# VH-VL binders against StAR-related lipid transfer protein 5 (STARD5): the designs that were tried, part 2

Target 1, 213 residues: StAR-related lipid transfer protein 5 (STARD5), of Bos taurus (Bovine) (a1a4m6)
Amino acid sequence: MDLATAAQVSEAVAEKMLQYRRDKSGWKICREGNGVSVSWRPSVEFPGNLYKGEGIVNGTPEQVWDCVKPLAGTLRAQWDENVNSFEIIESLTDTLLFSRTTTPSAVMKLISPRDFVDLILVRTYEDGTISSNAANVEHPSCPPNPAYVRGFNHPCGCFCEPLPGEPNKTSLVTFFQTDLSGYLPQSVVDSFFPRSMAGFYANLEKAVKKFFG

## First folded at step 5 (VH-VL; from a20 with light chain A50R)

Design c05
Fold by ESMFold2, look of step 6:
Structure c05 (fold): chain C 213 residues (1-213), chain A 122 residues (1-122), chain B 107 residues (1-107)
Amino acid sequence: as target 1 above (213 residues)
Amino acid sequence: QVQLQESGPGLVRPSQTLSLTCTVSGYSISSGYSWSWVRQPPGRGLEWIGYIYYSGSTTYNPSLKSRVTMLRDTSKNQFSLRLSSVTAADTAVYYCARLEVTFRGTVYFDYWGQGSLVTVSS
Amino acid sequence: DIQMTQSPSSLSASVGDRVTITCRASQDISSYLNWYQQKPGKAPKLLIYRASSLQSGVPSRFSGSGSGTDFTFTISSLQPEDIATYYCQQSYSTPYTFGQGTKVEIK
């Protein structure tokens, strides 16, 4: 995929992410506690759900971003229990790249390890917000691998936002819209994502303290 | 719904500049998509010329890049093609088309004009 | 540039026949390939995108398959209204390129 085509595709993902971030209607809270809220609504992209996580993380936006960024030098695989490996397949620019992420087994091995191949765009905004914007693409260097079930990310990522007047805190809004593929009971999927998202925020808090505290 | 219509001279002399305009109705060309030109010599296959993104940036086929310019007039909801130094090889039906790009990496032309034959001859 | 080669260049078949057209890319393009139908005097019309996805409003007798460099387009039962030239087009990288076309006629 050339830079011109990937730029167009990634802009479409980023536009979807902004639409999700700005739309306050239709969200149903499914988990709340410890300063974190997880909400969902039906996906229009696939027969599944779009999930939104919202939480305040103790750390500057730069510190939080270093822990979550889907870029070279990320700390993500060191602390995120749902990321076994993150590898950059091809970089088109410093902020536009192809990645492969692998996940461990989950839910007492009911969910087999998955791999994901994504096109990723990082955007910056005038207010200091940094967003990651990702969605599934195919890449010739990453054909299906029988060691993994190939999953598919529909538009997903995060908004790492400064809080006015609170330079040592960050608002992190996350969106997950993942087809785990394979045959899995809907009840397993519906319980897995909210629990994993809440755990993500708890582990991120610990990671920021570990790496920057 | 969305309609595209080509306009311009049907005859252009060699070494002159071919100039075509696409008028779009039913959608603002500054609101989304990429707006493209594709040509087809009589009895032959299709050749993509380039597109102009809704924000104004352009991408051209390298084989034509030195001779092609695309512009837009958002007040008239039009985009245009200029191809300089034409020869008989540039005789073709010229189509304007809307390029859809999705986040799944799908790229295709979803709306086309009816086409305008441009003949290059003395 | 990614070259797209269609086979055959033309074919003649009877109503009801299965028609198969192949398209070969000069490099791996994953599944980023589209199929268009063009009737005489008309603009091309998208039938299939991303190798195998049917555009809305397109009859189910049309189908596509393939990935990498080797792609096929099938009309399961040829109808009189399917007389046209069919083009494959790669959408993996600019310049976007088309096959030379396959003319389909009725015997």
Scores: ipSAE 0.436, ipTM 0.809, lowest interface PAE 3.7, mean pLDDT 91
Fold by OpenDDE, look of step 6:
Structure c05 (fold): chain C 213 residues (1-213), chain A 122 residues (1-122), chain B 107 residues (1-107)
Amino acid sequence: as target 1 above (213 residues)
Amino acid sequence: QVQLQESGPGLVRPSQTLSLTCTVSGYSISSGYSWSWVRQPPGRGLEWIGYIYYSGSTTYNPSLKSRVTMLRDTSKNQFSLRLSSVTAADTAVYYCARLEVTFRGTVYFDYWGQGSLVTVSS
Amino acid sequence: DIQMTQSPSSLSASVGDRVTITCRASQDISSYLNWYQQKPGKAPKLLIYRASSLQSGVPSRFSGSGSGTDFTFTISSLQPEDIATYYCQQSYSTPYTFGQGTKVEIK
């Protein structure tokens, strides 16, 4: 996929992400605690759910972003339990890239390892917000691997938002709507994501403290 | 429903500039999508010329880039094609079309104009 | 540029016949391939996108398959109204390119 096409694709993703971010209706809280709120609503992209995480992370937006950013040399794989590896397949620009993410087995091996191929756009906004905007694509250099079940991220990502008057805190809003593919009981899937997202924030907090505290 | 309609002169002299306009109805060209031109020489296949994004940015076929200019008039809901220094090889039916680009990377032309024949002749 | 090669360039079949057209890309384009139908004197019409997805309103007798470099377009039961030239088109990268077309006629 060339830059021109990828740019349009990623823009579509970014627009969708902004729509999610701005839409305050229809969300149902499924998990709340430790300063993190996980909500969900039915996805219109696939027969699954769109999950939203909201929480304040102790750390500057830059520090938090450094921990979550899907770029080369990222710290994500070091602290995120749901990430075994994060590989840059191709970088079109400094802010637009193709990636492959692998995940470990989860839920007592009920969920076998997955891999995800995504086009990711990193966007910085005037207010200091940094966002990742990702959605699954196909890439010739990354065909399905039998060792992994290919999952599919529908538009997903995060917003690292500055908090006025709180320079050492970051409002982190995440969106996930992942088709794990394969045969999985829906109950397993439904329970997995809220826990996973809550864990994500908890682990991120620890990571920021570890790396920057 | 979305409709596209090409308009412009059907005859252009060599070395002159071919100019066509596509009028879109049923959808604002500034609201989304890419708006493309595709041509088809008589009895031949299809050649993508380029598109103008709903934001106004353009992407052209490299083979024609030096001669192609695409503009838009959002007030008229129109976008245009200019092809300079035309030769007989530029004789073709010119189509305007809407290009969809999804976040999954899928790209396709879903709506087309009826086409406008432009003949390059002295 | 990515070259798209269709086969055959033309074919004639009877009503009700299964018709198969192939398209080969000069490089791996994943599933980013579309199929269009163009009737005489008309603009192309999108039938299939992303190799196998049927465009809304298109009869189910039309289908597509394939990925990578080799793709197939099929009409399960040829109808008189299917007389047209069919084109594959890669959407993997610009410039977007079309196959040379396959002219389908009825005996």
Scores: ipSAE 0.890, ipTM 0.939, lowest interface PAE 0.5, mean pLDDT 96

## First folded at step 6 (VH-VL; from c05 with heavy chain F103L)

Design c14
Fold by ESMFold2, look of step 7:
Structure c14 (fold): chain C 213 residues (1-213), chain A 122 residues (1-122), chain B 107 residues (1-107)
Amino acid sequence: as target 1 above (213 residues)
Amino acid sequence: QVQLQESGPGLVRPSQTLSLTCTVSGYSISSGYSWSWVRQPPGRGLEWIGYIYYSGSTTYNPSLKSRVTMLRDTSKNQFSLRLSSVTAADTAVYYCARLEVTLRGTVYFDYWGQGSLVTVSS
Amino acid sequence: DIQMTQSPSSLSASVGDRVTITCRASQDISSYLNWYQQKPGKAPKLLIYRASSLQSGVPSRFSGSGSGTDFTFTISSLQPEDIATYYCQQSYSTPYTFGQGTKVEIK
């Protein structure tokens, strides 16, 4: 995929992410606690769910971004229990790249390890918000590997937002829209994502304190 | 339903500028997609010329890049092709087409105009 | 530029025959390949995208397969209305390029 095609695809993904961020309708809360809420609605991209996480993280936007960014130098794999590895396959620009992410087994090994190949765009907004915008793509350097079930990310990522007047806190809004593939019951999938997302925020809070506290 | 229609002169002299307009109905060209020109010399295959993205940015086929300009008029929902310094080799049916980009990284032309033959003749 | 080599350049077959057209890319394009039908005097029409996905409203007798560099397009049972020229097109990288076309005729 060349830069022009990848830019066009990734801008379409980023626009979808903005639509999700702005749309206040149709969300059903499925988990909340410790200042974090997880909501869902049916996906329009595939027969599954779009999940939204919302929470305030104790750290500056820069610190929180360093922990979650899907870019070179990220701390993500050091603390996120759902990420075994994050590999940059090809960089087109400093903010537009192809990645491969691997995940561990989950739910007492009912969910075997997955890998994901994504096109990623990072955007910066005038208010200081930074977003990551990712979706599944095929890449010749990452054919299917029998050690993993190839998963499929529909438009996903996060908005890392400054809070006016609160420089040491960050609003983090996350969107996950993942087809884990394989023959998994929807009830298993539907219970897994809300717990995993709540755990993500808890572990992120600890990570920010560990690395920047 | 989206519809595209080409308009412009059918004859252009060598070394002059070919100018075509595509009028779009059923969708605003500033709301999404990429808006493309593709040409087909008589009895021959198809050649992509370039597109203008809904935000206004352009990408051109490198083989034509030095001679091509694409513009849009959002008030009339039109986009245009200008091809300078034409020769007989530029004789073709010119199509405007909408370029859809899927989130799986596919790019295809889903709606086409009827085509406009432009003959370059001395 | 990625060259697309299409074979054959023309063929004729009887109504009801299976028709197969091949397309080869000069480099690995994964599955980023589309197929178009063009009837005489008309614009091309998308039939198949991303190697194997059938566009809505396209009859199921049309199919595509392949990945990497080698792709096939099949009409499982040729109908009289399928007289056309068929083009493959790579969508992996600009400039987007087309095969030279395959003219399909009825005997």
Scores: ipSAE 0.039, ipTM 0.661, lowest interface PAE 7.8, mean pLDDT 90
Fold by OpenDDE, look of step 6:
Structure c14 (fold): chain C 213 residues (1-213), chain A 122 residues (1-122), chain B 107 residues (1-107)
Amino acid sequence: as target 1 above (213 residues)
Amino acid sequence: QVQLQESGPGLVRPSQTLSLTCTVSGYSISSGYSWSWVRQPPGRGLEWIGYIYYSGSTTYNPSLKSRVTMLRDTSKNQFSLRLSSVTAADTAVYYCARLEVTLRGTVYFDYWGQGSLVTVSS
Amino acid sequence: DIQMTQSPSSLSASVGDRVTITCRASQDISSYLNWYQQKPGKAPKLLIYRASSLQSGVPSRFSGSGSGTDFTFTISSLQPEDIATYYCQQSYSTPYTFGQGTKVEIK
């Protein structure tokens, strides 16, 4: 996929992400605790759910971003239990890239390892917000691997938002709507994501403290 | 219902500029999608010329880039094609079309105009 | 540019016959391949997108398959109204390119 096409795709994804971010209706809280709120609503992109995580992370937006940014060799693979590896398949620009993410087995091995191929756009906003905007695509350099079940991220990502008057805190809003594919009971999937997202924030908090505290 | 309609002169002299306009109805060209031109020489296949994005940015076929200009008039809900320095090789049916780009990277032309024959002749 | 090669250039079949058209890309384009139908004097019409997805309103007798470099378009039961030239088109990279077309006629 060339830059022209990828740019259009990623822009559409980013717009979708902004729509999710701005839409305050229809969300159902499924988990609250430790300063993190996870909510969901039915996805319009696939027969699954869109999950939203909201929480304040102790750390500057830059620090938090450094922990979550989708770049190879970054910190995320070191702290995110749901990420085994993150590979940049192709970088079109410094803010637009194709990636492959692998995940470990989960839920007592009921969920076998997955890999995800995504087009990711990193966007910086005037107010200092940094966002990742990702959605699944196909890439010739990354065909399915039998060692992994290919999952599919529908528009997903995060917003690292500055908090006025709180320079050492970051409002982190995440969106996930992932088709894990395979043969999984829906109940397993439904229980997995809220826990996973809550864990994500908890682990992120620890990571920021570890790396920047 | 989205509809596209090409308009412009059917005859252009060599070395002159071919100009066509596509009028879109049923959808605002500034609201989304890419708006493309595709041509087809008589009895031949299809050649993508380029598109103008709903935001106004353009992407052209490299083979024609130096001669192609696409513009839009959002007030009229129109977008246009200019092809300079035409030769007989530019004789073709010119189609305007809507180009969809999905979130998964799929791109296709889903709505087409009826086409407008432009003949380059002295 | 990515070259798209269709086969055959033309074919003639009877009503009810299964018709198969192939398209080969000069490089791996994943599933980013579309099929169009163009009837005489008309604009192309999208039939299949992303190699195998049927466009809304298109009869189910039309289908597509393939990925990578080799793709197939199939009409399960050829109908008289299917007389047209069919084109594959890669959407993987600009410039978007079309196959040379396959003319389908009824015997």
Scores: ipSAE 0.886, ipTM 0.940, lowest interface PAE 0.5, mean pLDDT 96

## First folded at step 7 (VH-VL; from c14 with heavy chain R104Y)

Design c15
Fold by OpenDDE, look of step 10:
Structure c15 (fold): chain C 213 residues (1-213), chain A 122 residues (1-122), chain B 107 residues (1-107)
Amino acid sequence: as target 1 above (213 residues)
Amino acid sequence: QVQLQESGPGLVRPSQTLSLTCTVSGYSISSGYSWSWVRQPPGRGLEWIGYIYYSGSTTYNPSLKSRVTMLRDTSKNQFSLRLSSVTAADTAVYYCARLEVTLYGTVYFDYWGQGSLVTVSS
Amino acid sequence: DIQMTQSPSSLSASVGDRVTITCRASQDISSYLNWYQQKPGKAPKLLIYRASSLQSGVPSRFSGSGSGTDFTFTISSLQPEDIATYYCQQSYSTPYTFGQGTKVEIK
C-alpha cells in the first residue's frame, strides 16, 4: 500500500476514533476500580463490542506516550503482558506505519496466540494530545502464520491528553474493538477484554514509574 | 442517491487543453470520499487519471501528472479535469467516478458518470 | 506500476454455463482487487471488491476468489444480461490499474 492510499485510510480511522472520543452516549460501565473505568457498547463495525478505557496515569503525556507509542524499539513489549512482540513491517513516514503485533495465549490457554497486522497513524494535536490510531490491513510482507490465529483490529487506539494544571498527570483514553477470530465462547471474550484493559492501565502505571520515576 | 454527470466539449484540437466538469448530486463532495477521473480510449481498457480528495488534496497518475490538473467547486458541488497539450492518444471516453476508501484499506469505484467522449482532432 | 493481466481476452459460452476469468498481478497485492462489469455504451459497474466481497445488489451468481497475485472471477450460470466486458482492478497502490478486459459473449 502506497503513501497516498495509506494516508486516506489512516485519516478515515483517525476521524472514526475522534467520533468515538466525542460520543458520550450508550456506554455501559463493566469495570471500575483503581482510578480506571472500562465501558462498552455494541460496535457498529462488526458483530462485537467496542470497549473504552478511561484513567489518569501518573506521568507527563510525553512519558506515558513513550511507554505506549508504536515505534521501533518501543517499551510496550517490555511491560504489556498482552504483547509478546511488536514489529514494524514498513514505515511510510515517521508517523504512518504498518505493524505486526503478537500476543501470548490467554485465559488459561483458551485463547491461543494471536497476531495482528495494522496500519497505525500517530497524531499530535494542538492542545498537546498525542494519539495512536490503528486498524486492520493486509500486507504482502506479513501473510498469515500457522503459529498464530490472525486477529482483526477494528478502529482502535489511545489518546494521551494533558490535564490542565496537572503537568505530571495524563488522561489516557483507550478504545478497543477487536475480532479475535477463531472459535471462542462469547462469555470468554466478554470477560477477557475488560480485565485485559484494566490490567493494561495498572501495568502502564508501573512502567511509567519504573522508566521515569 | 448519488449521481455523477460529465460535461464539456466533445472536440479538442491538438496541443490545446481538454476540460471537463463532473456535477455530483445526492452527496456533497466536501463531505467525504475521493472524486476521480478514469478514461477509456475507443475499443481499449480503462486508465485511472487521478482523484481529488474531499479535503481538496490531489493524487494523479504519474504518467499524466505533468499535464493533469483537478479542481473542485464546492459551492456548485463540482470537480473538474484539465488535461493540457492533448494529442490523438488522449481521445477517449472520460468518466468521473466516486472512489471509496474503507477503514481497512479497501478501495473501489462505486458510482460512475455515464461518460463523455472527447475527440482530439485538427 | 502494477500490471494486471486477464485471461482470456474473450470467450463465448452458452446460457447456463459456468464462466471463469483469471487475473494476475505483477506483484503481491494481497486481497486488494476489484471486478467490474461494463456493458456496451455504459460505464463500468462494481461487482466484487476486496477479491471476494459481493457488492450490494449484485446477483449471487457472481463471485470472486484469490489472494496475492492470482485471482478468479466466476459466473456460476451465465445469463443473457451478462454479455459485457469484465475488468479486474488492483487497489493496492496508485496508480490504480485495470486488466485489459475479458469480453464475454453468448453462443
Scores: ipSAE 0.858, ipTM 0.929, lowest interface PAE 0.6, mean pLDDT 95
Fold by OpenDDE, look of step 8:
Structure c15 (fold): chain C 213 residues (1-213), chain A 122 residues (1-122), chain B 107 residues (1-107)
Amino acid sequence: as target 1 above (213 residues)
Amino acid sequence: QVQLQESGPGLVRPSQTLSLTCTVSGYSISSGYSWSWVRQPPGRGLEWIGYIYYSGSTTYNPSLKSRVTMLRDTSKNQFSLRLSSVTAADTAVYYCARLEVTLYGTVYFDYWGQGSLVTVSS
Amino acid sequence: DIQMTQSPSSLSASVGDRVTITCRASQDISSYLNWYQQKPGKAPKLLIYRASSLQSGVPSRFSGSGSGTDFTFTISSLQPEDIATYYCQQSYSTPYTFGQGTKVEIK
């Protein structure tokens, strides 16, 4: 996929992410604790759910971004238990790239390892917000691998937002709507994501402290 | 429903500029999608010329880039094609079309105009 | 540029016959391939997108398959109204390119 096409795709994904961020309706809280709130609503992109995470992380927006950013040399693979590996398949620009993410088995091996191929756009906003915007694509250099079940990310990502008057804190909003594919009971999928997201925030807090504290 | 209609002169002299306009109804060209031109010489296949994105940015076929200009008039819900320095090789039916770009990289032309024949002749 | 090569250039079949058209890309384009139908004097009409997805309103006798470099378009039961030229088109990268077309006629 060339830059012109990828730019259009990623722009559409980024716009979708902004729509999710701005839409305050229809969300149902499914998990709340330790300063993190996880909500969900039915996705309009696929027969599944869209999950929203909201929490404040101790660390500057730059520090938090450094821990979650999907770029080369990212720290995420070091602290995120749901990420086994992150590789850049192709970089079109410094903010637009194709990636492959692999996950370990989860839920007592009920969920076998998955891999995800995504087009990712990193966007910086005037107010200092940094976002990642990702959706699944196909790439010739990354065909399906029998060792992994190919999952599919519908528009997903995060917003690292500055907090006025709190330079050492970051408002982190995350969106996930992932088709794990395979033959999984829906109940397993529905229970997995809220727990995973809560864990993500908890582990991120620890990571920021470890790397920057 | 979305409809596209080409308009412009059917005859252009060599070395002059071919000018066509596509009028879109049923959808605002500034609201989304890419708006493209595709041409077809008589008895031949299809050649993509370029598109103008709903935001106004343009992308042209490299083979025609030096001669192609695409503009839009959002107030009239129209977009246009100018092709300079035409020769007999530019004789073709010219189609305007809507280009869909999905969130997952899928791209296709889903709506087309009826086409307009432009003949280059002295 | 990515070159698209269709086969055959033309074919003639009877009503009810299964018709198969192939398209080959000069490089791997994953599943980013579309199929169009063009009747005489008309604009192309989208039939299949993303190699195998049927466009809304298109009869189920039309189908597509393939990925990478080799793709197949199929009419399971040819009908008189299917007389047309069919084109494949890659949407993997600009410039978007079309195959040379396959003319389908009825015996």
Scores: ipSAE 0.855, ipTM 0.929, lowest interface PAE 0.6, mean pLDDT 95
Fold by ESMFold2, look of step 10:
Structure c15 (fold): chain C 213 residues (1-213), chain A 122 residues (1-122), chain B 107 residues (1-107)
Amino acid sequence: as target 1 above (213 residues)
Amino acid sequence: QVQLQESGPGLVRPSQTLSLTCTVSGYSISSGYSWSWVRQPPGRGLEWIGYIYYSGSTTYNPSLKSRVTMLRDTSKNQFSLRLSSVTAADTAVYYCARLEVTLYGTVYFDYWGQGSLVTVSS
Amino acid sequence: DIQMTQSPSSLSASVGDRVTITCRASQDISSYLNWYQQKPGKAPKLLIYRASSLQSGVPSRFSGSGSGTDFTFTISSLQPEDIATYYCQQSYSTPYTFGQGTKVEIK
């Protein structure tokens, strides 16, 4: 995929992410606690759900971003128990790249390991917000691998937002919209994403303290 | 319903500039998609010329890049093709077309004009 | 530039026959390949995108398969209205390129 094509694809994904961030209606809370809220709505992209996580993380936006950024030098794989590996397959620019992510088994081995191949765009906004914006693509260097079930990310990522007047705290809004593929019981899927998202925020809080503080 | 229509001279002399306009109805060319030109010499295959992205940036086929300019007039909802220094090899049916680019990297031409034959001859 | 080679360049078949057209890319394009139908005097019409996905409103007798460099297009039962030239087109990278076309005729 050349830069001209990838730029168009990734701009469309980023615009979709902004729409999710701005839309305040239609969300149903499915998990709440410890300063984290997880909400869902039906996806328009596939027969599944779009999940939103919202939480405040104790750390500067730069510290939090270093822990979550899908870029070179990320700390993500060192602390996120749902990321077995993160590999940059090809960089088109410093903020536009192809990645392959692998996940461990989950839910008592009922969810076998997945791999994901995504096109990723990182944006910076005037207020200091940094966003990651990703969706699945194919890449010739990443054909299906029998060790993994190929999953598919629909528009997903995060908004790492400064809090006015609170330079040592960050508002992190996350969106997950993932087709895990295969035939999984609906009750397993419905339990997995909200639990994993809540765990992500708890582990991120610990990671920021471990690496920066 | 989106419709595209080509207009312009059907005859151009060698070494002159070929100029075509595509008028779009049913969608604003500044609101989305890429707006493209594709040509087909008589009895032959299709060649992509280039597109204008809805934000205004252009991408051209490298084989034609030195001779091609594409512009738009958003007030008339039109985009245009200018091909300089034409020869008989530039004789073709010229199509304007909308290029869809999906969130997942799929790219295709979904709406086409009817085509306009441009003959290059002395 | 990614070159697309179609085979055959033309064919003649009877109504009801199965028709197969092959398209080969000069490099790996994953599944980013489309098929178009062009009837005489008309613009091309998209039939199949991303190698195997049928465009809305296209009859189910049309199908596509393949990934990487080798792709096939099939008409399971040729109909009189399928007389046309068929083109493959890679959409992996600019410049977007087309095969040279396959003309399908009825015997």
Scores: ipSAE 0.666, ipTM 0.868, lowest interface PAE 1.6, mean pLDDT 93
Fold by OpenDDE, look of step 9:
Structure c15 (fold): chain C 213 residues (1-213), chain A 122 residues (1-122), chain B 107 residues (1-107)
Amino acid sequence: as target 1 above (213 residues)
Amino acid sequence: QVQLQESGPGLVRPSQTLSLTCTVSGYSISSGYSWSWVRQPPGRGLEWIGYIYYSGSTTYNPSLKSRVTMLRDTSKNQFSLRLSSVTAADTAVYYCARLEVTLYGTVYFDYWGQGSLVTVSS
Amino acid sequence: DIQMTQSPSSLSASVGDRVTITCRASQDISSYLNWYQQKPGKAPKLLIYRASSLQSGVPSRFSGSGSGTDFTFTISSLQPEDIATYYCQQSYSTPYTFGQGTKVEIK
């Protein structure tokens, strides 16, 4: 995929992410605790759910971003239990790239390892917000690997938002709507994501403290 | 329903500029999608010329880039093609079309105009 | 540019026959391939997108398959109204390019 096409695709994804961020209707809280709220609503992109995570993380937006940015060689793979590796398949620009993410088995091995191929756009806003905007694509350099079940990310990502008057805290909003593919009971999928997201925030808090505290 | 309609002169002299306009109805060209031109010489295949994005940015076929200009008039819900320095090789049916780009990288032309024959002749 | 080569250039078949058209890309384009139908004197019509997805309103007798460099378009049961030229088109990268077309006729 060339830059012109990828740019247009990623812009559409970013716009979708902003729509999710701005839409305050229809969300149902499924998990709340420790300063983190996980909500869901039916996805309009596929016959599954869109999950939203909301929480305040102790750390500057830059520090939090450094921990969550889905790039190779970054801190994410070191602390995120749901990530084995990030690989940059192709970098089109400093902010637009193709990536492969691999995950370990989960839920007592009920969920076999997955890999995801995404187009990712990193965007910085005037107010200091940093966002990742990702969605599934195909890439010739990254065909399916039999060692992994190829998952499918619908538009997903995060917003690292500054808090006025609190420079050492970050409002982190995450969106996930992932088709794990394979033959998984829906009940397993439904229980997995809220727990995984809550864990994500908890582990992130620890990570920021470890790396920047 | 989205509809596209080409309009412009059917005859252009060599070395002059070919000008066509596409009028879109049923959808605002500033609201989304890419708006494209595709041409087809008589008895031949299809050649993509370029598109203008709903935001106004343009992307042209490199083979025609030096001669192609695409503009839009959002007030009239129209977009246009200008092809300069035409020769007999530019004789073709010119189609305007809507180009969809999905969130997952899928791109296709889903709505087409009827086409307009433009003949380059002395 | 990515070159698209269709085969055959033309074919003639009977009503009810299975018709198969192939398209080869000069490089790997994953599944980013579309198929169009163009009837005489008309604009192309999208039939298949993303190699195998059927466009809304298109009869189920039309289908597509393939990935990488080799793709196939199939009409399971040829109908008289299917007389047309069919084109593949890669959407992997600009410039978007079309195959040379396959003319389908009824015997």
Scores: ipSAE 0.831, ipTM 0.923, lowest interface PAE 0.6, mean pLDDT 95

